# Designs tried in a protein design chat: VHH binders against c4kar8. Part 30

Target 1, 263 residues: c4kar8
Amino acid sequence: MAELSTPSPASPAPLDGGRGDELEKFTLRGARQILQLLQDLITHRGLITAHTGGGHSFMTAVLKVDEERGRVVLDPSPDPQANRRALAAPRLTCVTQLDGIRIQFPLVGLGEGQDKGRPALFAPLPAEMLRLQRREFYRLQVPLAHELSCLLKAEDLARKPVEVSARVIDIGAGGVAVVVPTGAAEFVIGGTLPACRLALPDGEPIELDLEVRNLNRQTQRNGTEQLRVGLRFAALPRAADTRIQRYIFKTERALNAKARGGL

## First folded at step 19 (VHH)

Design nf2
Fold by ESMFold2, fold request of step 24:
Structure nf2 (fold): chain B 263 residues (1-263), chain A 124 residues (1-124)
Amino acid sequence: as target 1 above (263 residues)
Amino acid sequence: DVQLVESGGGLVQAGGSLRLSCAASGFTFSSYAMYWGRQAPGKGREWVSGITSSGGSTAYASSVKGRFTISRDNAKNTLYLQMNNLKPEDTALYYCAREWPSFDEYLAEYMQHWGQGTQVTVSS
């Protein structure tokens, strides 16, 4: 049976020439290393962002590794549209974090099926995984109880200035990721949002300029969709940097203590 | 269903100008931010410029800022790139896109909606 596909220029090389040698030290290619890392994600019930293209992603998890068939089993979305996008994509770019280390891996050949009578998504084991073991890649997952927010100074669809209170979902040395109600404001990757305000618990809000680094319509595990905006700190003053790093360190320490205790 | 068709490329002398157009169909053009990218032979894709859905805000790569201007006409479903003071390093296949991968990820996201491109060649 003949296949009618053509090669697409839309599938860019994941590693450009300027980053190739730097990334090799973070790249796992050994079958045992890959299986162990996937098993660690299963054991810790790690959430994975699976990017399906077109500016869409969905939250998932690795449910198991089927070593006999050489495949990984993923949790499907309760949103059928998210599952259709995933199955139609020529590959998924999966992003997660485990024990403070950022992990990225591709999945190709995604299919649907059943696992013990429940719907599941399947893919061959990835041929490589990145473990980005550098402090600058670290992103603190902000506890919901902190209700950390960032007031964005943007424009609405009528080109009018608008302030949008956006919940901060993660924070690192170089920026934040936030969620924004759909339609509340316009964003473009590469754009700058001047004079935004980041509210930390330990003092007055920090005024800072932010640059949009990514935009993603993300389907959550409960099936709802939100706009996730990745924002880089532009020209961050030293005092603001110190306050941000202090917040991250205190929160990491508190979360680590709670994770060990509590019985 | 989504279609993006670029035009306006060609051969130009260094220091010259070109205006690229991108005709959009199959979707509500005015609801999407739009981007120009380029790809030189043997190189990966490069983000050049972006514009919000209303056209109220724009962004540019540092290599083109001050020389290139992105604009859109939502009534005509058309995206534009005015390129001035062209240099040989601007030689590339230029294409428009309805999305762009994260600037910060090492493994590139799949780009679904982008055009075939129009060739710009800048001679010295």
Scores: ipSAE 0.768, ipTM 0.921, lowest interface PAE 0.8, mean pLDDT 86
Fold by OpenDDE, fold request of step 24:
Structure nf2 (fold): chain B 263 residues (1-263), chain A 124 residues (1-124)
Amino acid sequence: as target 1 above (263 residues)
Amino acid sequence: DVQLVESGGGLVQAGGSLRLSCAASGFTFSSYAMYWGRQAPGKGREWVSGITSSGGSTAYASSVKGRFTISRDNAKNTLYLQMNNLKPEDTALYYCAREWPSFDEYLAEYMQHWGQGTQVTVSS
C-alpha cells in the first residue's frame, strides 16, 4: 500500500514587483507576523481585492486562518466565473488596506471546498506579505456616507464625449480611485482626462486634470461587475491640495474617534 | 488561449522609421485596450503607448510623444506602432500587451498576456 504522499502544498511564490530592493524593508516573512496581520484583517473585517490576472478581480475577505492546516480561508465570489478565474490563476494577488496602509500578499494553490457547510476558497498561508508604510502609498478609504464623486470627462465606445459621475472609493495626496459602471466610458492606462471635477463635502467641486494609472474589472459582492479606475492628479493647484489634505485629516480623525467609541 | 505576435522590428539608422504590428487572437480584441511596451538591455519593462478598445483615445510616454503613433484595426485584430525619428535610446525588445500593470501598484498578474516581442535596433 504505497502511501501516496499528498504533495506538500507548494509554498506561495514571493511577491515579484520588479522593485525588489525597495520593497524588502516593507516585506514581512515571519510566520508570526503573517499570522498576526491576517488575524488583524479578520478582526477589522477588511475587504480584499483579489486579482486573478488579466485585469480581473473580485471582492473577498479572510474568513479564517487555520494554523493547524497552514491555510487561509477566503470568502468566494458570488460570481462563479470569478471563482473559476481564481482557481485557474497561477497566483492570486490580494490587495487591501489597514489603517490607510496598503497591504499586498500572494496566494497560490487555491482550492475550493466547504467551511462549516458554506462554500469557501482555501489557500496555503502566504510566504510573505507586503505592508507599504509610506506616505505616498497612503489612501484613505472614503466612507460611503460622504458620497464623494468625481465627474470624469471621457469618451464612450462610439468615441462620443461623455461625462461620467464616478464614486470615489479611496483618496490620497496623489490621486483617487473611482468606480464606474462597465461600458460607461473607455479608459486607457497613461491616458489623460482633462477638466474633471472632484466633489468634496466642504464646498464647490475641484476642477483638475487626471491621469489613468490603473484599470481593473472588479466583481462586486452582489455579483455585478464594475470598472475600478486609479487616477493620479496630473496638475493640482495648491488650494486644491490643501482642501484634499484637510478632508483626509478630518475624516481620519473622525474615523479614529469612532473606532475608540467616542461617537 | 490569448496569443499576441509582434512583427516589424529590425535594424534601422537613427532618424529612420519602423512600423510594428501585433496580431491578436484567442480573445475579443475589440473589447480591450491595448498597449505597447519595450525592454532595453539591462533595463526593466517600460510603458510606451496605449490605445482604447475603440481607438478613440491614445496615450504615450514622454520619451516617444510626437514620434510614435499607436493605432489599431479591430477588423483585422491587429495593433500597430508607427515609429518615426528613431533614436539609439529606442533600441529595445518591443512587445504588445492586453493588460498593463499599474504604475503605482505592484500587480505582477497583469503581465500574463504579453507577446514574445520584436527586436528594434537603432544604430547611431
Scores: ipSAE 0.770, ipTM 0.936, lowest interface PAE 0.5, mean pLDDT 88
Fold by OpenDDE, look of step 20:
Structure nf2 (fold): chain B 263 residues (1-263), chain A 124 residues (1-124)
Amino acid sequence: as target 1 above (263 residues)
Amino acid sequence: DVQLVESGGGLVQAGGSLRLSCAASGFTFSSYAMYWGRQAPGKGREWVSGITSSGGSTAYASSVKGRFTISRDNAKNTLYLQMNNLKPEDTALYYCAREWPSFDEYLAEYMQHWGQGTQVTVSS
């Protein structure tokens, strides 16, 4: 009775084999570099979006790097279900930004425990960390004080047109990320949201078409779940592009000035 | 456990039609957007189409727009892909998915729930 070895599900081929080579130049694999970057994240109190798969994520932070044990300590979610998902996931994909540079790294072998009497998540140090320094990947984290919003035109679960005012959490040359209440509207990756309105502080809202590029259910620190929607500018007038770029530039400059103690 | 089982693939001549089905179980099907993807030989996974949980909105890759139609029957927990005017370049293993990875090229694979796929071969 020949045990038909069920072929191990072929690891999904990387989406674009050619792009892998380009990413290598942005990938850190040196232990010292990784440790330094993690330490920098700690120092700057960088918020990390931890993706657990299945379209779910939670906000975390690196609390500590334990070099002796070769592990990183993460802040657990206030949502026990998010933590369970994280622990069950074969891989945690962590995404953050430091000084305008997108940082991405995988964590595997996640465990739970206590650090100094507080609940914590533990993982071995990442084997690699991706630092994307290209401007095209830059996303400005929108200051909460700016109250940037985007009016989304979508459909609800009953297929009725709805307008949802979504808070913009980050903005770049190519699009925005917004948060919406769960159940406020239906979205599909690849879908188009026509005639949306992006509100910038400097004038009238910009009307534009948006394409849904990412959907992620995110558990907040308060335990509430929100839908994070990544949106691409599908059709951006030149004038609008200029306004967006100006906003990004001004805001970045202001943030940098503040960080330097100037304000 | 989430299960997705694709069917309806086969060999067809160029210009022909196929209808793929995906039977879903192990989750509340009507609560999730669903997707079709495909993988041609020697190529990466390609997004083909998506549909909202209610079926109210659909999306298509430019390569299949006007030829393919995604639909769903929530009562039957089944996703469909009607493929018309098939071309040799449509030859691929077609997958049903509950999640789709971000189109962010740097956010690799958080897709956890794919079927085994159904082979579609279009002959010239």
Scores: ipSAE 0.735, ipTM 0.919, lowest interface PAE 0.5, mean pLDDT 87
Fold by OpenDDE, look of step 19:
Structure nf2 (fold): chain B 263 residues (1-263), chain A 124 residues (1-124)
Amino acid sequence: as target 1 above (263 residues)
Amino acid sequence: DVQLVESGGGLVQAGGSLRLSCAASGFTFSSYAMYWGRQAPGKGREWVSGITSSGGSTAYASSVKGRFTISRDNAKNTLYLQMNNLKPEDTALYYCAREWPSFDEYLAEYMQHWGQGTQVTVSS
């Protein structure tokens, strides 16, 4: 009676080897490291964008790490629909930053329940966390006190040209993320928005072309739904790049000083 | 349930033309931007084109710009891709999608709403 060795399900072929190798350098797989990083997120009250797929996301936070049960506790969305999407998703992609370093981790097996009498989402601890320590991936979260805006030139649903003043929520060397009211304009991934104007605190707005890189309907903690638009600088003049870099640097310094109790 | 059904693929000689169609159902088609992607043998999925919900704005990959035209008929819940001056490198399975993963190379979002695809083969 020859025991038919059930062929072990072939591990999905690693995506294209070169980019994968670079990501491996930044991937944490150690249980202790993962726990520590999650705890750090808790300590810093880091806001997490949880992507549920289909262009939808919501803001959450790690509330607790339950080591005994091997699970993470997340703050649910105030939007029941967002929670339903999250629970239905085969995978939740969590994106956040700590100390300017982008952190990404997947959660699978999401469930809902209660933690200390409050609604909560639960997932097994992530098997891996990506900590991108590259400057190129750095995105400064724009302080709320800073009124960075980007005037987007787009079209509305009637195909009429519209100008939408969008709040900049994060900025990096390669682009910005903005939030716009739902329905304010139409966007398509890969589309170009020409002659937009980025307003920085230090002078006249910067005129630049923007490329739409991602679109997410995001439910905020206050229950408001907004469209988050990730925009890449399509063509950035050197002078503009310098100004952006200066702003980022200055702001980071200020934030760090404040965090150290200096302001 | 969201359904996307691609058609119009086939074998064509280099320099030839094809028109792909994608029939959409199970959602309000006119409320969503739509996309075409493709997957060549042994390669990953590649973004080809996108169109806004109203059809007012379009986007194209550099590899197909000037050759391909995306359009939509919201009354028919149908997305189109006119492909002209086809090249052997355009050989791929072409997919219609309601969502496209972020071009953020670090966001590997699994797209949930893809059709079965239609095969386009361009012979030299």
Scores: ipSAE 0.736, ipTM 0.906, lowest interface PAE 0.6, mean pLDDT 87

Design nf2
Fold by OpenDDE, fold request of step 21:
Structure nf2 (fold): chain B 263 residues (1-263), chain A 124 residues (1-124)
Amino acid sequence: as target 1 above (263 residues)
Amino acid sequence: DVQLVESGGGLVQAGGSLRLSCAASGFTFSSYAMYWGRQAPGKGREWVSGITSSGGSTAYASSVKGRFTISRDNAKNTLYLQMNNLKPEDTALYYCAREWPSFDEYLAEYMQHWGQGTQVTVSS
């Protein structure tokens, strides 16, 4: 009776070695560093996009770090379906930003329970956290008061051209992230949106072509679903680039001044 | 459970054509954009094409633009890739996907639904 050695599940092929090495420089694996970063997220009340897979995510926050039990406590979604997806997911990918720095970390072994009598999600502390401290990845979170918008030219479900005014939630040198009401338009990763209009606080809207780089269905804290669309500037005129950069720098400076108690 | 089953691959001579199919089940196919990707030996997965849920808009990698056509039949829960004027460089395992990782490194999705793939081999 020959014991059929069940072939060990093939370790996922290492992502292309060069990109991996670069990411390693930004990966925190130290327990203290991880704890500190999580605590910083709590202190700043940073909203976290928790990706559950399948192009779905929900907004959450780290409520507390339980060092004794080695776990994080997350705010559950008001949408039971989002929570179910999260619990069913083998891995939760959390994405957030702190001080303009993109932070990403995985959570594995998500469970539900109660924290101080309130529903909560629990996960073991992440083994690693990615802190992308690169200018290239810098995305300015747009203050709500600025009311930046981007008029997107897209198609609806009926394949009819539509113009959708989307709120800009973050902006960088290379593109913007916008939120669109679910069902307002259809998008596909890799798709081009021609002749869109980005409205900055100063001057006339900038006409530009956008490329869809990311799509995520996001459940908001209020329970409503919206589509987050990551867009790359496909062809940005130099003058437009200058305006965008100026806006970013001006806004960043203002935010930093405010944070320092100067305003 | 989400299931994607690719078919239609095979051996073809350069300049030839193939039509790939992807049968989808376990989810509302018509509610999702769909994608084709491929992986050549020793290379990473690369994006090939995408199509909106309605099929109204399509996107293509520059390497396949003008040669490949993505389409879908929502009534049949099937995604297609018509590949014309095939080149040896198109040799790869072709995958159907319900979601594609972000092209932005920091927004990469770790959970993906992929099929087993169908092998396309283009001989010189």
Scores: ipSAE 0.767, ipTM 0.927, lowest interface PAE 0.5, mean pLDDT 87
Fold by OpenDDE, fold request of step 21:
Structure nf2 (fold): chain B 263 residues (1-263), chain A 124 residues (1-124)
Amino acid sequence: as target 1 above (263 residues)
Amino acid sequence: DVQLVESGGGLVQAGGSLRLSCAASGFTFSSYAMYWGRQAPGKGREWVSGITSSGGSTAYASSVKGRFTISRDNAKNTLYLQMNNLKPEDTALYYCAREWPSFDEYLAEYMQHWGQGTQVTVSS
């Protein structure tokens, strides 16, 4: 009876900003690969979070790849302030997902102009793109129709306990990303939110502890600002893990079926 | 431009205490969570502590929990780190930051507004 040594729970990735040598294997530097990936993003109409630094971002999309000029065309924000931040930034960090795989790439030399008479942002093609094909980085984009929510127990600006119902925008084995109205609550990276409640469609909410892993002020396409909060499952009961995995699997299957024309 | 200037570092004996300060300018300090990080020789940058914009909530690395206290004075645009019961392993360059990276490596590189740091050396 070989004692299946339960793999030691992967130590939470240290909040270490260390350039992990491990990322090189996930980095694309080939011009053709980069072009193909950008084209795939266009084809899939993938929304991109463009980070301008300082904890600010806006939603954009790659509209076009101009191979002749060696540039990408991005959809500008409806918020002029977001565009100003983007143009003032030394680089734009773009984050998106394709088929559940996280994609990241920097754009340097951002400019504004017009594409076919419409305002657009322009940047040279990225020199590299990171495609994080790892399970721990996998995030299912939650369909809007599912209306997943997480009740967060936090504090407001007045340091009073508040409960905030936050929309879940993505979910994975390790955590969720949620959006909260600006000013609804305060968060700090590394902070713990105890006894939160994740609402899944298949039953009663799951009570769990969450750790804040990232914060980003995101300008939406409608011009409103929201706070995106990345949350790690700090303590997840086995039963809860099973439910989450089941939800992810079921949802992925449904999405894939739809993509194949079966729905 | 965002400016963060750390001070208060120095040489202390094990078991000693230091109080670090970070003077912030160039942004609305009271609107941002703030962080302390450190970098020991030959190691990467390590998260130490964080505090919400209002100062109502704090977070600490397990290695410093119970020994370090983060605080802020929004009227003075200043972040503090009280370090008690210092250990040789606390020896590092300590940084004040307005942002802290997550698992996003590109974000980690770009989003960090760090000062020059203040050196803390703990002798055995």
Scores: ipSAE 0.764, ipTM 0.930, lowest interface PAE 0.5, mean pLDDT 87
Fold by ESMFold2, look of step 20:
Structure nf2 (fold): chain B 263 residues (1-263), chain A 124 residues (1-124)
Amino acid sequence: as target 1 above (263 residues)
Amino acid sequence: DVQLVESGGGLVQAGGSLRLSCAASGFTFSSYAMYWGRQAPGKGREWVSGITSSGGSTAYASSVKGRFTISRDNAKNTLYLQMNNLKPEDTALYYCAREWPSFDEYLAEYMQHWGQGTQVTVSS
């Protein structure tokens, strides 16, 4: 794997969805700012979701920045199919969090090769990065110990009703992201899942209707594929909203207290 | 070699009906959720409707709910959109897609697999 491959070129897409002037204050374009932010991701060992299009993504990380060659080095997937999709994609949209702030950047011209004898993916440094410092984008990464779950009422491949207990991986004011085993149920972007139950540690589960906003076949760092489902709260009652905000606040405070006790 | 070919568009008076078809090849059609989108002149792409791979669940944009019906025939690898009570604002190029980008307005995904579209024109 000593050679570099380039994907078919495409015009760079804007980083925004038609809100360009609102996003400009969050956009980093300075070379030193970009290099420092990439280095921060390396230092904090930030896990990155790289979107390859077609409803696929894989988990990766920035291994290093090669300033001499003007490129970023990414960790390849152990799943060869995920790597082939990444190399064939006209661009990757990389999304991650750093200190609770959403970081997003495009990579164009991805190629494969080796770094110190190990397989790696390479791309030119991004010309811009988004650092979305807005409170409504805040997503608490749910501690694994909480075992937060959401019971989804969906249908299986045979059109039979199924209940799927989905692990909640993040939660914010407007929704949750969950993971389910591939094939456990069918979903469609725009679909509504009525009468789901979100289990919070304090009190009884919350019954709420959820709307599917994102569907993503995500290849994990171990090569296993899961279905990541982005769900928005539909018409969230005030009492439910209060409980969710209280959970986020208490959990964030507890996580900050543990961070202060570390070395 | 994913291919999606739309047909059934045309010129129709307001209040009329059209049925669009999308012939799929190059992939296992029955394994994918499918979508209809549209694009009016000078506008961005608009999500219209979606259907699960089995056809068991459907979803619609508020602007077409109650007027449009998405369906599929997995034995014929064909997706359909029945459009009733058409309005001038429904005038657009309609296309089918094997995926739809996230509704996350800050995650600008590109679509890999969509058709070239069929024109629907609704006259007053």
Scores: ipSAE 0.614, ipTM 0.871, lowest interface PAE 1.5, mean pLDDT 85
Fold by OpenDDE, fold request of step 24:
Structure nf2 (fold): chain B 263 residues (1-263), chain A 124 residues (1-124)
Amino acid sequence: as target 1 above (263 residues)
Amino acid sequence: DVQLVESGGGLVQAGGSLRLSCAASGFTFSSYAMYWGRQAPGKGREWVSGITSSGGSTAYASSVKGRFTISRDNAKNTLYLQMNNLKPEDTALYYCAREWPSFDEYLAEYMQHWGQGTQVTVSS
């Protein structure tokens, strides 16, 4: 009998946000609401980025909600090191999206064990969940089939200029998130990447300047480590903005139609 | 254990200069971008500057651009901040960090690797 290390019943830390007061209206604290949202994540098989701190994260999913024990069951990383980081972290920051709405919640008291004979991570239910129902926070998860890319102009470890074709994983009005192979280029938060090119399916690439807003070393479900780079559009021409918005709208509509069984 | 120890702070007159240092240990310093932040009394933490792992690229807050210079010596596991033409508004506790939270207010990661800071006071 593998002793299920019961996660510490410590109350989850509040969601870290710059201006806590402004986010209160988007914060769910009701037990039923939290349970429902977690169940929705299970139903939709939503991938979750679990941040462990130190610029590291791994991909996971909610496998089960155990209401009787007051715990959530997560899919462990295929990378043992990622799991060790997770277990050592005082808090996980879980980030995901459901129907284009960004969801964020903290987990504390993480433990490991088995669920139905399979390795699993366990944590007490979150005390609160942030559900950002604002257009400005919207990020469309780019369908893999669209193969959006962004040509990044950066420097490598040898300080040589390099061009890196990065896959776009999400896009919004304010920017994109991309994945870059580890070691392909160097980035720094606050840094500017000039004259980059965003490729959309509808025409010629958009030339634009990008600002690095976040960096995260992410272990994928296949065990591969990638660098996720969050990029802000530094100066977006109106025409480019229109194209991006059109793409987002069109794609969202198509995804919704598919979800409804129409395609 | 990751350790960051800041030094070089002090009292200076407006227009003066200081050079801050941050000694890093407990991790492969040359593999990480590094950052300076500051916190003025009664204010939140403010991003000041960043530098890539190799030192090839740097970034600065608009408030310090042209006055501050971030640099690093990977052989010495040390991060530097040269501060010139200091102003009273630069008065703050200055921190060295291996990680920096997202600039997005809705996304804050748990950041564990900050130093204790060094106090910089600029008198008028």
Scores: ipSAE 0.773, ipTM 0.933, lowest interface PAE 0.5, mean pLDDT 87

